# Miniprotein binders against a7tqs6: the designs that were tried, part 3

Target 1, 250 residues: a7tqs6
Amino acid sequence: MNEDGSVCNKILIAFQDNDQIANLKESVLGEVFRLDKANTNHDENIIKGLTWSTKYYEVRYDLYVDTFDDFEEWCKDLISSEYDDLREVLSGIIVIDSYTMEKDKIDQNKLLGQLGSVLQDKFFVFMNTNKDISQDVIDELNDDNSMQLTSDSGNSVEIINYHNVSNLKLNQYNEKIGFERVREIIDTCEWSGGHRVQTVEAKADSTDVDLESVFNRLKEARLKYLEIEDEDEREQFALEISNEFAEFLQ

## First folded at step 10 (miniprotein)

Design qH2
Fold by OpenDDE base, look of step 11:
Structure qH2 (fold): chain B 250 residues (1-250), chain A 100 residues (1-100)
Amino acid sequence: as target 1 above (250 residues)
Amino acid sequence: MSTEELLEELQRLWEEARSTDDPEKFRELLERMLELAQEAMELAENTEDPELREEFREAMERLIKFIQRAIDAVDNGDLRRARRYLMWIELLMEIYEALF
């Protein structure tokens, strides 16, 4: 629990149970959450008392590590009303699996859409391990999915490639990719109102910046950014947001 | 037992269940947790505040469902699923801690 008696922030990360993804688990946990191998007891589904640190804040969170063999079953559980209280305390969900473009597996995208619809105000990441899917295809998928986010109906999944085949650091839109993008998403997630410790490097300029409001605004801005189809408009919007938060980003 | 004592015992059993590799022992521990959650629900009926009573009842019903699902998973030989439900049981206990 937080000092205020609120439930500590929770992140769920779920891995498909296959040999390929099992080997990636340590890498994902290390790169995303900066967990030392010593702290990743392979058998621990719950890692408590972690600190997410940014330039601007530190927040305490717990990490729940799940594994699934049937994605449909796993999704159906999380979508169910029995999981309402659990979803409420989650800051977000990360799924590590092979994304499929096969038309016959319409089920994966449907399930991702359904799960996204119940993850209001939560980050939702699907980290794709399928090497046959290029970054360009992922970018297009994210663009298409982001357009669907404008509906009052919840957060779309952001698909992120685990692999970096092209050794690109940025996508075609100059956006972060891979683990850096996952981290950026978490950096902007909604944290429960627990005592955020402002990091020392955040110049204590005296403005009681409601960090929560800043994060919510950054999240909203990110969603809007993804909705903009026109590249020039997108760049302009990014510039506007950067200017709006320039005081906080300095 | 008080509701607080019930929660402590549930937490103890959960830790033991988490550390158990024997499916039979794991099932036994889950059954004991189920009994405690049912006892907690019965104690909630004695709560004078109707809103708190209902909230606590709903919480315990949800906890019971997850425990039962864990048991069913063990009975079906799906230990992975059982451990998943065990993970969620911990989170539910944390969410509902203030009700105990």
Scores: ipSAE 0.777, ipTM 0.905, lowest interface PAE 0.6, mean pLDDT 83
Fold by ESMFold2, fold request of step 12:
Structure qH2 (fold): chain B 250 residues (1-250), chain A 100 residues (1-100)
Amino acid sequence: as target 1 above (250 residues)
Amino acid sequence: MSTEELLEELQRLWEEARSTDDPEKFRELLERMLELAQEAMELAENTEDPELREEFREAMERLIKFIQRAIDAVDNGDLRRARRYLMWIELLMEIYEALF
C-alpha cells in the first residue's frame, strides 16, 4: 500500500494456454516467486500477502495469475483505457508465450510496443518459450527495443528466454539471463512502501527509511550506467554507486 | 443497505463465485454482484461532494462493465475469460474500497 493509502504492489503474470502450461506455471512460479506446489495452489488466480526480499529491502506484494489463448486479444484489452486503474496499481507484467520471428497473422513486436507505451514506470517482461530463438537474437531484439525509449513515454519490453539451451549463466554482454534476470528486474523495480533490511554490520542512523526513494535512486543510477560508453568510466560509476549504497546500509 | 454492507456482500459473493464449478450457479452469483454494484451506484447520488460523487459513479460504472463482461463470457461458454474478469473484479473492488 502507498503512503496515501492507495493500492499498489501487484504483479500480473500471464501464461498462454498450451499443453505444457502446468509445467510452465510450476517452473516460473517456483523459480521466480519461490512458490512451491506443496505450499501454494498454482491454479489460483490471486495469491495475496507475498513478501519480496533482497539483501537491501523487504516489501509486500500480491500476484495475479492469468491464462489466455490469443496474445493479440489479451494485449489489446490490457492496453485499453478501461484498464487504466488496474494498470496503475501494477509494479509490472510478465507474459509467458512463444516468440515468433515469422509473421503469422500478428506482429508481436508492435503489440509489445503498444503495451509498453501504457506501462510508465512498470517492468514489462516477455518470457519466450520458443527454443529456436538464440540468446544472441534475444539480445539484439532487446537492444533495438531499448533504443526506442530515449525519446518516448512508457517502457520497453524485455524479452527473456525461458529455456537455457546453452546452459550459460550470462549473455555475450556478461549480463544475467533466464530466471535470474527476471528476479533481477523485480529486485530493482519501483515498489511502493518497503523496509530496509539490516544486514552484516550495517548501522543505521534512522530506524526506518522510505525504500521508494532508494528505488528511484537505483533506477536513476541504472539509466546513467547504461548511457556510459567507456568501460573504465562505467566501472568507476559502478564503484561510486556501490559506495553510496554501502553508506545507506550503515 | 449501506455502501459498506454492499461491499461486504460483493466480497462474499465474489468468494462464492470463485469457488463455484457450476456455470449456471456462477452466472447467478455474477448477476447478484451486478445488482449490488448498480445499487451502490444509485446510493452514490447521496454523496454531497460533487467531485466524490462523480468519482464513485465512474468507479461503479467500471465495476459494472467488468461484471457484465464476465456474465457475457459465461453466456458465450468462455469460462476462462469469465474467470479472468472475476480476477479483475476483485482488484477493482480493492482499488475502490475506500469509496464505499
Scores: ipSAE 0.846, ipTM 0.939, lowest interface PAE 0.5, mean pLDDT 83
Fold by OpenDDE base, look of step 10:
Structure qH2 (fold): chain B 250 residues (1-250), chain A 100 residues (1-100)
Amino acid sequence: as target 1 above (250 residues)
Amino acid sequence: MSTEELLEELQRLWEEARSTDDPEKFRELLERMLELAQEAMELAENTEDPELREEFREAMERLIKFIQRAIDAVDNGDLRRARRYLMWIELLMEIYEALF
């Protein structure tokens, strides 16, 4: 609980229960959340009192670590109205699984779309462990998903490759990929409890950028992006926002 | 018990359940949690404010439902699912803490 009596920020990360992904769990937790092996007790599904630190702010959060063997069952639970209160306090969800392009798994994309629809204002990441899917294909899927979710109020899932097959640090659009992209998404998520403590390091670079204003502007920009119905206007707005904030992310 | 005492006891039982590897003991602890959540719901009926009473009732109904799902998962031999529900029970208790 925060000092104001509010529930602190919660992040859910869920792993598919197979030998391949089980071996990735420590790596994912280490790279994304900077957890050491000592904090990754395999039996602990709740890690409390973590600090997310950026150049601009620090926030407290708790990490909930789940494991599923049936993705459909897991998604159906989280989509249900019984989980409304739980979803409300989540900052976002990360799923670690194998993405499949097979036609028979129309169910995975459908479920991801449904879950995204109930995760308004929350980040939603699917980290793909399937090495057969290139970054170019992932980029196309993200573009298509961003276009499909243009209609009704849902947050789109962003698919991110676990494996950097291209050995590139950036995709074809000059965007971050892999763990760096996941971290970037979390950096931009909506945190509860508003008390962003400026990190001490941010005091040194005198760029008078009111970071609160930048974050408010990012929030406003995200809201505005969601309100734009025209695809070309959305892409232009996304580019404008990316350009406006690229100066701050350098 | 007061509602605050009920929450403290629920939290204690949750910690014991989290630390238990024995499925039978785990189930027993969940059953005790269920009883406490039901008692809390009964106490909520005595709340004078009807809006607060309804909010507290709904909260306890949700908590009861998740506890029951954990029990059902244990009974089905699905300890992973039971632990998942236990995880969510903790979060529900945190969300509803202000109602106790």
Scores: ipSAE 0.778, ipTM 0.906, lowest interface PAE 0.6, mean pLDDT 83
Fold by ESMFold2, look of step 18:
Structure qH2 (fold): chain B 250 residues (1-250), chain A 100 residues (1-100)
Amino acid sequence: as target 1 above (250 residues)
Amino acid sequence: MSTEELLEELQRLWEEARSTDDPEKFRELLERMLELAQEAMELAENTEDPELREEFREAMERLIKFIQRAIDAVDNGDLRRARRYLMWIELLMEIYEALF
């Protein structure tokens, strides 16, 4: 939420429906968003109250999870002016689908460019599941896509291989690839209402709280408690932690 | 019904529609949401500030359109598309909350 109360910080992630979709959801939601199957129902399409944290800042966001059969139909809906209000509140879009080099079926590159042209300060990632596309080809595609962006308000898609066939962590230009590159893009995107690194506090409504965040908060609190030398400060800190945890138990 | 009460009822119906597996019940809930959004649009005419009145009217027109598309998708047997529109309806209700 922005300071003026306007809506912000939504991420849309969309999976092409195929026989691997359950595995793809588990892998991508786990590796990118730290939402594993034990902690999250991967059948949910709206996951609220998530926290994106780096050593420089922390921000709250919501995740919208979609599935589609046909990328062209899905993409054209999102490009249309009817979705202007919806796109405005996104921080970015991640699509998981097979990238095709075949031009006679559908011009996928044109659709990616068109969607990128209506995104402004929003990231746009296409996670490619096609194992036949090498990292060198990905690098060339991304360079070409960046050069073809014609609108100052738009953003170019970044195509990222889902499969790390080479087992390398960096491409030939010493740039991150795979899930680490996706996380890097999210780390550096234009969040609204972001804050410098601050102490994590629980929301009053615990239904949207990330369980891992709660455990990390408890671990941090224990370490801080042990480091406090003054007995009065130690008791005040313990009281603050107790009140915070009590709100979780409501 | 006040606009705040309309939003609360829209949210309640949305939550019930989200959890319903029966396509006939799902469609019924969407129809009830459509009726509430249309009532909200009629109440928007009572807004004294003409700029806010037009903003609220345009917001409700968009919300109504997405609800109708969800209903059309159910009627075409495309339940995935209907639930995608339901997802978008939730976000539109959040975006437009301040107008209610």
Scores: ipSAE 0.848, ipTM 0.940, lowest interface PAE 0.5, mean pLDDT 82
Fold by ESMFold2, look of step 10:
Structure qH2 (fold): chain B 250 residues (1-250), chain A 100 residues (1-100)
Amino acid sequence: as target 1 above (250 residues)
Amino acid sequence: MSTEELLEELQRLWEEARSTDDPEKFRELLERMLELAQEAMELAENTEDPELREEFREAMERLIKFIQRAIDAVDNGDLRRARRYLMWIELLMEIYEALF
């Protein structure tokens, strides 16, 4: 909850209903949110009072778990103005569904872009369960999606493969993939009311930094990285960003 | 019945609706929630500040609409959609709590 008492820090995660949904819920809720069957009823729609922790902060959040049959119908509801108040309190959205390039009846990419345009500074992840989509195709889709931003107030979807067919930990750009990338996105999202964690001796290290400023710089760096077309310039930019954030690891 | 008491009763009915597997009981609980939200909307007209009155009225209109959609989903035999709206009703009640 914000300092003024307003509601915040909700995550919406939604699963397309299919024969594998129980396995998908167990895997995603377990790997991303550390919720397993021993401590959580995976049939619950609302899980309150969770804690997201990193080396630098802890924050409280609530998880809203939905299921749907038809992505177009579900997505159009969330885009509508009737959901403005609900979207405002979200930190982000995760959708688990099969990605398709076939545009015969529906353009998934167009719907993803439309939802992203109303999410502003909220994270938006599409976890793809389609095994036929290679990581290189995912990387190209994410590059294209970042170039489709219509305003600085919008946010692009990040498509992340659920299946690790290649059994690799990083993509061709040395970026995290799979569940580790999802957790990284949540680590760096714009939370409200986070508490810094004093994990090292204060005399040797200062942790009194504005976490919102750090998160904003990370988001800005990601957007700039995705916009750089020259591979050598992109590598130099990544090195500069790594150096800039190294002091926060002390 | 005060607006605070209305919210407490709405929350109690919501918890009961969440926990029932009987579609007929589920629908009955949603109808009782609808009646309470309509009563809250009537009481909102007693708010002296016009800006707060409009804010409260708009909040209750939205809450009422989501409750009605849950009822309609039950009537169409779509219990999963009804429970999705129940999930959203919980979040709306949290968001609007300060207005009561």
Scores: ipSAE 0.848, ipTM 0.940, lowest interface PAE 0.5, mean pLDDT 83

## First folded at step 12 (miniprotein)

Design qK3
Fold by ESMFold2, look of step 13:
Structure qK3 (fold): chain B 250 residues (1-250), chain A 100 residues (1-100)
Amino acid sequence: as target 1 above (250 residues)
Amino acid sequence: MSTEELLEELQRLWREAYSTDDPEKFRELLERMLELAQEAMELAENTEDPELREEFREAMERLIKFIQRAIDAVDNGDLRRARRYLMWIELLMEIYEALF
């Protein structure tokens, strides 16, 4: 909840209904949110009172779990103005569905762009279950999507492969992939009312840094790192970012 | 019934609807929720502050619309969609709680 008592910190996660949905729910809810079947009923639509914790902060949030048949219909509802109040309280959206390269059926990228345009400062992840799409193709799609938005417009979707066919932990640009990337996005999203961890708070008091600024800086750094093509420049940028956040930890 | 009492009853009916597996009972509970939301909308006209009155009315119109869509989904045999609207109704009630 915001400091003024307004509603905040909700995550929407939505699964396309298919014969693997139980396995997908178990895997995604378990790996991303630490919700296994021993402690959570995966058939619930609403899971309240969760805690997201990092080395730097803790925050309370609620998880809203949806299921849909048709992505176009589901997406159009969320884009409509009747959902403005609902979107406003979200920290972000995760969609689990099969990404199609056959754009002559529906323009899935157009729908993702339209939903992204109404999600300013909210993370937007599309977890792709299509095994036929390589990480290199995913990287190209994400580059294309990020280039279609201005810094003042909505947010670009990030497409993340659910299946790790290559069994690698990093893509060709040394960036996290899979569940680790999803968790990284959530770690750095715009939370409200976060509580800094006590040992980190003592260091943060000496550095005059707020949690929202750190979250925004990490998100910006990720986007800029993705845009750098030169290997030496990427390494220098990563070192500068690491040093910047190391100062935060002093 | 006061607006606070209306919210408490809406929340009680919501919890029953969320937990039932019986589609006929589910629809009945949604109809009861619709009646309460319509009563809340009528009470909104008595709000003294014009800005709060408009905000409360708009909130109740939105809530009524989502409840009606849940009922329509049940009538079309689309229980998944009805449950989705029930999920959204819970969040709308949380967002609008301070208005009651």
Scores: ipSAE 0.860, ipTM 0.946, lowest interface PAE 0.5, mean pLDDT 83
Fold by OpenDDE base, look of step 12:
Structure qK3 (fold): chain B 250 residues (1-250), chain A 100 residues (1-100)
Amino acid sequence: as target 1 above (250 residues)
Amino acid sequence: MSTEELLEELQRLWREAYSTDDPEKFRELLERMLELAQEAMELAENTEDPELREEFREAMERLIKFIQRAIDAVDNGDLRRARRYLMWIELLMEIYEALF
């Protein structure tokens, strides 16, 4: 609970239960929430007492980690009225799964739309692990979904490609993609408990690079580096990280 | 027991359930949680404030539903689903803490 007795901010992250996505869990948790492997006990569904820190504020939140094998069943539960109180205290939901364009499968889009409709003030992210879907296709889907949201009734899901995280920082519209986009969405979410601890403006004068931020970023980078199977992509990522940190050393 | 004592005991049982890998023990703990939630609901009927009584009753009914779903999941051999409901039970207890 917050100091005011309010329920702490809650984020739900749910992973599809397959070997491919299971291998991504640590990376996703590390990149999005800056969780270390030591804190990601594979069996822990609840991680409490986390801090989301931005340039402008810090907030406490708890992370609920779920795993599903049937997306339809999982969605139907969350859409049901029995979950009203639970949805109310969620800041948002992140789903990690393979997005499908196949018409013959469960209308994933319909389910996402339905879930979005009951998540009015909540962020809703679908992180796509299907490598066959290009960023351009995702951008189009997001545009279409955003246009549908002009109906007063719900927050649209934003689809984010997992696989583009290694190669692209920005989409064709110069928008953030991948984990950076997920983090940006969370940065802008509605937090409960109003205790924005204003991050003390790091006095511009202290060259003290927030070693913690650098360390967290290095941890994130390491996790991501280990996830890249392609050697060329790995080298490119290493170069990108080195350049990012070179700017801190200047 | 007071409603506060019931919540404390529910929380204790939840922690044990959350830490248990044995399905039989897990089920037993859930059954005990169910009994406590039912007892809490009965105690709520003695609340003088009708609005608070109704709010607490609804909260306990919801908690009972989720506990029952966890039990059903265990009985069906779906431990993952059971643990999911256990996760939500924790959140419900947190949401409803002020009612106890």
Scores: ipSAE 0.811, ipTM 0.922, lowest interface PAE 0.6, mean pLDDT 83

